# Ledger of designs, part 19: VH-VL binders against Probable pyridoxal 5'-phosphate synthase subunit pdx2 (pdx2)

Target 1, 248 residues: Probable pyridoxal 5'-phosphate synthase subunit pdx2 (pdx2), of Dictyostelium discoideum (Social amoeba) (q54j48)
Amino acid sequence: MEELIEENNIKIGVLALQGGFKEHVEMVKSIKHCFSECENKYKYSIIVQEVKSVSDIKKLNPHGIILPGGESTSMAIIASSNNDGENIFTFLKEYIKQGNFIWGTCAGSIMLSNNVDGQKVGGQSLIGGLDVLISRNYFGRQIDSFETKINLNLKFSKNNNNSILLENFEAIFIRAPAILDVIDKENVEIIGEYIVTKKDGTKEKVITAVKQNNIIASVFHPELTNDNRFHQYFVQLVLNNHLIKIKI
Short names: E, the ipSAE of ESMFold2; O, the ipSAE of OpenDDE; V2, 0.75 times the mean of E and O plus 0.25 times the DockQ between their complexes.

## First folded at step 8 (VH-VL; framework fv_refanezumab)

Design d2 (from a1 with heavy chain D103K S104L; at its last look DockQ between E and O 0.01; V2 from the best seeds 0.00; counts 0 for: pae E 19.6 > 2, placed apart)
Fold by OpenDDE, look of step 8:
Structure d2 (fold): chain C 248 residues (1-248), chain A 121 residues (1-121), chain B 112 residues (1-112)
Amino acid sequence: as target 1 above (248 residues)
Amino acid sequence: QVQLVQSGSELKKPGASVKVSCKASGYTFTSYAMNWVRQAPGQGLEWMGWIRTYTGDPTYADDFTGRFVFSLDTSVSTAYLQISSLKAEDTAVYYCARVDYYKLSGYLDYWGQGTLVTVSS
Amino acid sequence: DIVMTQSPDSLAVSLGERATINCKSSQSVLYSSNNKNYLAWYQQKPGQPPKLLIYWASTRESGVPDRFSGSGSGTDFTLTISSLQAEDVAVYYCQQYYSRPTFGQGTKLEIK
């Protein structure tokens, strides 16, 4: 660890207001390897910390932020914003614009979406930035919670030359939203899809995870599994971006 | 019936500003985003950008940044296009056109009648 | 941006005959997720705004006569008028909405 280059240390903030923030922290801490040859080329450490306010985020100055949570997460964030002189949503919007990485899970994915189904009236995105259409509690309409296996296509660069397919990834859905459509098909990458069988026997394809530039969203809860590969993916993206910035 | 009614023709001098209005009726204004399309005399259609009707967030095409501003007055279901520092090249018919709120980059199913803006010295 | 190119620029067709207008995109506008082509056709008569004719490459808008049809997939699309009527004299535009919207340069259709 003493041989690590300080410039290569990656700082990750986990918003710790509601949801599985502890589990996310533990998952990030469990990361030992990267997906690419970067492990052989670069020595780095990961610093992960819970953040509860804009002040905390500023103090940590993270390269990436994880937005965990269930349905109550948004309410918790709103409540916290009312107590602080600075609006956390406004801060995160700027944080994203600056090119920092953000990953929203479940409720976090909803907050990052520009378009939320059912909220045509009053449907202001809390944070926004992701050019998708997401449906709140899509699976709750049929199944409150379930576990299944999905495939995830992880791209580390815009070129398809550096991608990893994770097959049969354990995905936990809890009253989960679903991404129904992608608005910007050129810039939004689909990471995962799932075919839902409805109660009436009809099938519908939904998107389970997406990436648009520095914004990642997943409607399932990888933090509730023993598989840290999605967290590794996020950290790797953050690392790659950080290294590029250092070299420039 | 869905209707988009735009303001009347404008004659302006170079350097002046113009504000074109597009009033929507016959549907829920905030359920559909609004696009603006320019058509110079004898030329084709040029997409200028769109505005989200609920949030007021505009997106501009690359060629329409700076002097072009989209805005809204949701209380009267009206979208506005403002052009500042007008140039002769801005002479065109400007259209507002509706698109599904969730399909911002979609097909345009209803159009305003167009507003001719003429810029001449 | 995706560039749309129409052909021909102008077309003269006799009444009752078939009119064919082509549109090519610089990249595919077929979305793999839903297998839909994000392509629309518009008709614009003099002094009027464009009118939506076809969307999803082949679906007719309500009220559009059945003599209008759209076909194609990926990068190559065609608007067909099976039997040209006098009222069909107009400029026709293709438009992709796969990404930020772009229009073809237009095709002027006249009666021969």
Scores: ipSAE 0.061, ipTM 0.671, lowest interface PAE 3.2, mean pLDDT 88
Fold by ESMFold2, look of step 8:
Structure d2 (fold): chain C 248 residues (1-248), chain A 121 residues (1-121), chain B 112 residues (1-112)
Amino acid sequence: as target 1 above (248 residues)
Amino acid sequence: QVQLVQSGSELKKPGASVKVSCKASGYTFTSYAMNWVRQAPGQGLEWMGWIRTYTGDPTYADDFTGRFVFSLDTSVSTAYLQISSLKAEDTAVYYCARVDYYKLSGYLDYWGQGTLVTVSS
Amino acid sequence: DIVMTQSPDSLAVSLGERATINCKSSQSVLYSSNNKNYLAWYQQKPGQPPKLLIYWASTRESGVPDRFSGSGSGTDFTLTISSLQAEDVAVYYCQQYYSRPTFGQGTKLEIK
């Protein structure tokens, strides 16, 4: 009976410092529907924009931000070199604490991790927040770049009984990191795993995607495929969070 | 500086059509929904509906379904209101006005100057 | 639809005196999740488009003089001009945006 605002602009920022940011923008633009049929009753507009500075992020005021893959050391240097008087990584730490959604791919997943295996003293700064141990260039040291099919168990809330299985999802790994361990096992949900055959012939299970509340990380590059379903997943999480905050 | 500049006044006969334009400048056009508001002579304001500028999806108030069509040309940051089968009761000033839908603000922070459409025999 | 009713329809106030315009909604426009009242006030001077004065019931838009204030909650709202100036002659409208927007019928403010 009660009618609230039916039309929403869901704003997604894509951090355009370095790496595959244009591919992410195109993936988000290609989204026709989110997963929830209830949200289709309320028409939603998705606005996606590249953001290059804290000023850009503040002007857009996005509900969620994507951190693309690329060269993570270069991104950290660019993030700290900033004429606005605010470091982008420092701003993003607060953005996450405010409950806004963020998704890091490849290098972006490294930047979100609390613990990086092989981190050197005086090495790159991190955004943090994701309580995992990630190994830089895990696949690059063992297996160069490759493509494979993996299963992704998409989870929309902690202990969600209505998760969605994406079978045979094309995963593109380009000298990618791997998540070696989940530190906070209560709050970090595993979305994807992969059994890698190393160059020496041994097999090792690694984690390829996780969700910790409002932080999503994947080590592969979904933006380089023609399958936008992981981008749909992220946008759905952003929409769900928006709806909780406004009761619509 | 945000500006909404509308097309000039129109004099039409009953049964004709009219297309009112609203050209936006000074902001990112696709970040704000465009609203249309009617004001008949000597009367108050009536919300006609809005159009999402990112997707082009319109929403019409109940009294404005059918003969009223909202459209866009995002390449020139322009919104349009087309009224078909004009009736004398359509004589009014038509305003465009924007709203920041992201913040769920339904208040209209900037208005066009208005376009008088006169329908007379 | 939420019906917005203003009172009075018209008033005349001496320069420097206080003007008070009331707006009543047929349904609460207070959203419990954020405790905000989805109500705006507009000023329309003769021959001009409306201009936003106040949103969220009491927040003054940038550039609006301090003499304008909004108050109220739920279903009952008030626009107050603390010291009327000659430039304030206009029709004033309230608008709810809790649901599909609707406007009050307007209140014409004149100098006595």
Scores: ipSAE 0.000, ipTM 0.395, lowest interface PAE 19.6, mean pLDDT 83
ESMFold2 (binder alone), look of step 8: mean pLDDT 93; pTM 0.950

Design d3 (from a1 with heavy chain R52N D103G S104Y; at its last look DockQ between E and O 0.01; V2 from the best seeds 0.00; counts 0 for: pae O 12.5 > 2, placed apart)
Fold by ESMFold2, look of step 8:
Structure d3 (fold): chain C 248 residues (1-248), chain A 121 residues (1-121), chain B 112 residues (1-112)
Amino acid sequence: as target 1 above (248 residues)
Amino acid sequence: QVQLVQSGSELKKPGASVKVSCKASGYTFTSYAMNWVRQAPGQGLEWMGWINTYTGDPTYADDFTGRFVFSLDTSVSTAYLQISSLKAEDTAVYYCARVDYYGYSGYLDYWGQGTLVTVSS
Amino acid sequence: DIVMTQSPDSLAVSLGERATINCKSSQSVLYSSNNKNYLAWYQQKPGQPPKLLIYWASTRESGVPDRFSGSGSGTDFTLTISSLQAEDVAVYYCQQYYSRPTFGQGTKLEIK
């Protein structure tokens, strides 16, 4: 019987204030393999936990956090009221600045954006860090949900040698925002787009997912499908970052 | 009518501090980011950075990350530039300029009149 | 940073004649996702702050006379004044906002 090697735990927090956090937890639990294994033969395991407070986050000490979709204004209010000496959004600003990984879906992508089109005076509190312009009102109430197939160019580094194309990924849009523009075009990579066919036959592209270093944002809900490959992508990014740190 | 009105000229000694104000009127202050631009005597325009007027979060150009501080008082629609430990090379006209968030463009549609800061020993 | 280089550094043009100012960026400022050139032109008259003339490379700001036009794409851009007026004596700057904003060094325009 061979002696067991010390495991490297990959710890993922899912912000459980409001919205689809349980679905995200189940998707992460369903991950059996990432896109690539550690080249240095490190054994690892994935630990996922709901986090509801700064105390929860500190106790878990996660390598990455998922911000699920939901009602973004309600989430901001809850984050402020659940403050044990500091609100969660203020803590997450520093979490991001320290280089820890974060992924926002739908409302989570709004919370991570530096710029929100049509932001109101006295409006929603934001975490920030992602240098894009996002619109929470892009589709309007009457066209509030749909499903479609999109292509995702999953990027693991800034050079194009390390990317994976996911064709025909099922994307579920529920009152989804849209990324209107990328502000820092050097550091923000477009992972996903959605092409709308106009009545005159012309096509228009809309940005649906981006990566800026340790920040990932998507406007669709991968947690509501049976395809965990976007969750695999996020965990792989977290794992790669962890492995780099322990190799050095 | 959109207007940006800056504080008056300043004459300072090396090592002193200065705080330039930029008061906005004629629009919703928190809907447009505020940029700061420097123009040394006889020189061109140099972008110093900008501040998100809704969140108060500043972004500084690399050369301006130490002694330069952007801040706001949204209750009076005013942006501030503070320069500490003034050096002779800080002698310049300092402009505030608005970015139109409406189109999320990075071009500067309205400018303050400029504030001359002179640093001499 | 994207370096913006203007040419010429100074220019003298007779009243009523065409003036042409060039601006070259060290890398493309055309963003393929929205097909826009992130380039602006500013006019700075003596003793005044800069004033926006052109954005998106070719779109005139409100109140700018139609004798001012912008053209070009990618890395090469041109500001044209079709019939020079006395009030057009100024320094002209191009600026990219594709990334961290940078300005050209300026082109001084005088009446010949």
Scores: ipSAE 0.000, ipTM 0.525, lowest interface PAE 11.9, mean pLDDT 83
Fold by OpenDDE, look of step 8:
Structure d3 (fold): chain C 248 residues (1-248), chain A 121 residues (1-121), chain B 112 residues (1-112)
Amino acid sequence: as target 1 above (248 residues)
Amino acid sequence: QVQLVQSGSELKKPGASVKVSCKASGYTFTSYAMNWVRQAPGQGLEWMGWINTYTGDPTYADDFTGRFVFSLDTSVSTAYLQISSLKAEDTAVYYCARVDYYGYSGYLDYWGQGTLVTVSS
Amino acid sequence: DIVMTQSPDSLAVSLGERATINCKSSQSVLYSSNNKNYLAWYQQKPGQPPKLLIYWASTRESGVPDRFSGSGSGTDFTLTISSLQAEDVAVYYCQQYYSRPTFGQGTKLEIK
């Protein structure tokens, strides 16, 4: 892109402790377009980098961070073992409080959830901030991993004036969690839902993705597809927030 | 029923290459990571590393870098271990094993029957 | 890497008697967040692959006889066979999966 506005450049960090962090990086790199007016109004570049420590995050100073999938417990263990003197999850808590954007996929979504139904003892989340109830490995031992098509309602503002419906979005679930309920219904937006058919033939609706202010969570793995639109959505949110902050 | 079936025993000369296969059945292949474990004759179990069966990304233990390559053919639910530049010390039984609970690591709930690789002049 | 050390290296136990195998980790494999021990036990008979017996330090795998039990927490773990049977002759391995997987050196169990 020519005539890039430096102030509009977006930096994205991808937490590279475990999971498909490489895939997320590639997806972000593949982004060429915006969903909204930013495509016509603003020229910007995207810088994406893997981050493995608090030091890495501080160096990059990203506007948004992606928490990749994997095993949340394993990620926590890895994070603790790589202690550079500061706990990365503690840092991320503050990062979120500062209004920076974060997107958790699969295990990442679990880490961001205030209420986790699973194997965790004590009811404390690793990062927290998202007022939902999420079930760990909802699809794990119950059913095999699967691929399906889901619909996603992408809202870019609190006003319904700027939303996009993605129909038949390819969603890959790998021993995935499921968002069972939204606790704060006033502030949490449901982005996607899916009707699960259980082994006994009964059907249950689960939430597949949510947004609460600067926190986004999805239980599926868009990074494992060739569809970067959800990544575009995240980057667009980050960009919009950044532009507001710089009063453009 | 979950099954891991490995290829047959191999006899190789030093410097040669061998490729061991591990065919999975009875479950969704790409939903569970695959581990490789080596066992030299009369010795214990050595973790070699694991491979992400969905992405194909391998992770090797420190002692198994360079000459060891994990790969996949997901179309036939098969994982492969290739060893190049074989040495006498590579003589061992090699096991593939499925990991449970975690996506990438954990306890190994199902094992292949093992493949004996003998390296001899 | 976490080092796993088993004791003894070998033992002989009479039929019907209790067999005890110990496993120590160089660091704790207890995860405070879920209060689980990331420790597994395997049985390997001659000419066969290892078989999972116990996971999470104390949970028996499906099909494993009740005479097998796992106990311990943190760094010290024990596999117990309450009444040794002839078919229990094997080498037993502990394995941690708290970090990159590592195995104990194995314990050979024979009939006295």
Scores: ipSAE 0.000, ipTM 0.493, lowest interface PAE 12.5, mean pLDDT 86
ESMFold2 (binder alone), look of step 8: mean pLDDT 93; pTM 0.951

Design d4 (from a1 with heavy chain Y102W D103S; at its last look DockQ between E and O 0.60; V2 from the best seeds 0.00; counts 0 for: pae E 7.6 > 2)
Fold by ESMFold2, look of step 8:
Structure d4 (fold): chain C 248 residues (1-248), chain A 121 residues (1-121), chain B 112 residues (1-112)
Amino acid sequence: as target 1 above (248 residues)
Amino acid sequence: QVQLVQSGSELKKPGASVKVSCKASGYTFTSYAMNWVRQAPGQGLEWMGWIRTYTGDPTYADDFTGRFVFSLDTSVSTAYLQISSLKAEDTAVYYCARVDYWSSSGYLDYWGQGTLVTVSS
Amino acid sequence: DIVMTQSPDSLAVSLGERATINCKSSQSVLYSSNNKNYLAWYQQKPGQPPKLLIYWASTRESGVPDRFSGSGSGTDFTLTISSLQAEDVAVYYCQQYYSRPTFGQGTKLEIK
């Protein structure tokens, strides 16, 4: 099916409990072109809204959700205390299981992770689903915040047969976590890495972004830059998934 | 020069406890996870688990989730294996071995000399 | 867990001849995202700790003689000693680190 004339509405929710949700909304609004892989194949428009409750999510019925960075403990508390009914995190677990796309940045990436280094017994609620080991306090223990250029290998399908390399992508790290290991190597794809030279001269490799099927995580803040290409990537993944569903 | 030096051989009675030490030198201790590997007399190698040296968070193989405890003293770059309620079948050589933090399930590039723990009635 | 099976359990080879040790994993240890095989080989001489020989299936550790080579991909791997020396008498282990580490049962290499 060719839909060059028919408009496809891609609906993106941005979880607006706490933190940098406004910057994400503006970044999605700034997308003028689909990422190169969908160029001129289908016509689409992007609808982005803040969502603050399960009711908001149900009303929007989004194809994808962005979980912004911020204070993860505060977000977990708000998610539990602001619901008239089902917990937002519990709803998002099912949302992910149904194949809908989700992208967590910084604290959002922690909330999606199955294995969190430095998690205390009885600690914050998590959404889960992403089978990596993430270190909650990695960069905060060594350096508070920094900016650097990184390379991103954007992967659109399993087995790397459809990938795009972004060189010199500006990455902003603010007390960021680090993905230390991939646990499920069959399903998790590495999008970005960075070799950190610490103050004591030692070097460590950091995984900065991953994709596990419909779950995307990044530890940096692309929403705080003037480069919307990672937001384009997420929207493209959402669009591709939508197009597959309507074809069947 | 990377080196892992373990404590000496131990002879223990059943029901006692033992604590094996593994002192690291020649590298940044907290940048590498420490693994423990058991080898019973005449047998092969058995991965017991590892401890993340930056956080002190251990991960145990399924058969080692009870009486075996990994711990650290980062001030002296030392990892410890404690075995409680010793049984005769705990008689083995216990090795520490390091792995790059980013490959905590990775290859073991440096090994301690091993510590023989003998449990005898 | 990924089960590692070595063959043979023991092997006798004449000095100067080629020795071949096989290792098979119960599932692939090739990570498609970085295109690396998460497999290592160790040598253990009597009374000594294991010594790393090969990692990433085919990369020799520093100081390992050129006669040692690793090959294979996915589930099937081989350690080859191209010209056996007396000091190569040892037990050899393969190990995967694709997931939670597991070792093969070992292969004892002797002089014929």
Scores: ipSAE 0.045, ipTM 0.613, lowest interface PAE 7.6, mean pLDDT 85
Fold by OpenDDE, look of step 8:
Structure d4 (fold): chain C 248 residues (1-248), chain A 121 residues (1-121), chain B 112 residues (1-112)
Amino acid sequence: as target 1 above (248 residues)
Amino acid sequence: QVQLVQSGSELKKPGASVKVSCKASGYTFTSYAMNWVRQAPGQGLEWMGWIRTYTGDPTYADDFTGRFVFSLDTSVSTAYLQISSLKAEDTAVYYCARVDYWSSSGYLDYWGQGTLVTVSS
Amino acid sequence: DIVMTQSPDSLAVSLGERATINCKSSQSVLYSSNNKNYLAWYQQKPGQPPKLLIYWASTRESGVPDRFSGSGSGTDFTLTISSLQAEDVAVYYCQQYYSRPTFGQGTKLEIK
């Protein structure tokens, strides 16, 4: 990749206030940025950096942002926003509106959701933008943390012609939320589902990951595994969007 | 066996209030949401809304806001529908029906026997 | 809201004959992400609550006789009774649950 065109550099920011942000950075560094070389028509490089403030984000000017962490991450973000002159949540809302990509993991998925279970009807989400109903710590009601295998359907375009099914993907859930319902079925894509066995022995299907335009959410922690394919998926989406913007 | 048992028929005057109960048995009450459906005499089925049994959060259809209130008593696995300021047009059979807990959009697999509410001067 | 329209409003069929009820939605109730049709069929006999017959457009509820079947996708759906029995006299409703639930106006099925 010595003949990289500077215009094709992709920049990814990882919000690094709390949580597994280091693991996300490492995962992004480890990826080849595409699922197959035959699909990669252009030479590009990936720049990944930790960001801790609006100032950091502005300096990096990333094409995509990863929101990592658990509940503690949300608290940290809130605390940070109170100390900074510019609110990170407000910034990220605009960031999303501009068409930049964002991926929320666990607590990050909650922050991106328009509706959180248990909150008052009309309650304002921290960031918002994702038309789903999500439940906080859904799995904590049953099992605090667990590992399992799930299937993920990765779509790179609205046309089903470019999709990859990842079977038996290792998924780590830590006091994980669950996406309970898709509100906008026209625009929200289900990436993954999981059948949960409740304490009473009944079974319930929950959604584990979704995509709505430039917003991605997952309730599991791929960064805690040795499988970087979901990170590759995110980077590929960012790349595709970037290439469209530069009219390549 | 899953059962939903509703309270008996009611005869009310205009302006009065009524509270219909729906007692669930045979399953974990808080694992499934409860829907309410209205059926006027000789008419079709009308979805009124639903209530989450774990959180107690109600959602009402547009035509059933204001005078209609969903509530719960989880200690006795019972859902309630209260209608205030009753009108003649409220005369109908009211059904409670079970749906998957987490989805506002689901099929209704178990139904109560229905409660006839008659509003007459 | 998605409007559900059934046809016909009433139907008379001879015993042992096929009964067909149609249901149309004002918009598609097929979710592309899971390829499921969010449509159910109910049977209601006089003085009784509705009974679930079919969900996901074509899946029979437990205990429902094999003579009942659901078909269709997108906006057009059909409930079929292959051989009408006397106990099948009822009003049948389709219901979408793709968005806020709405019911068809019902089809009254009688014996000819």
Scores: ipSAE 0.020, ipTM 0.577, lowest interface PAE 5.0, mean pLDDT 87
ESMFold2 (binder alone), look of step 8: mean pLDDT 93; pTM 0.952

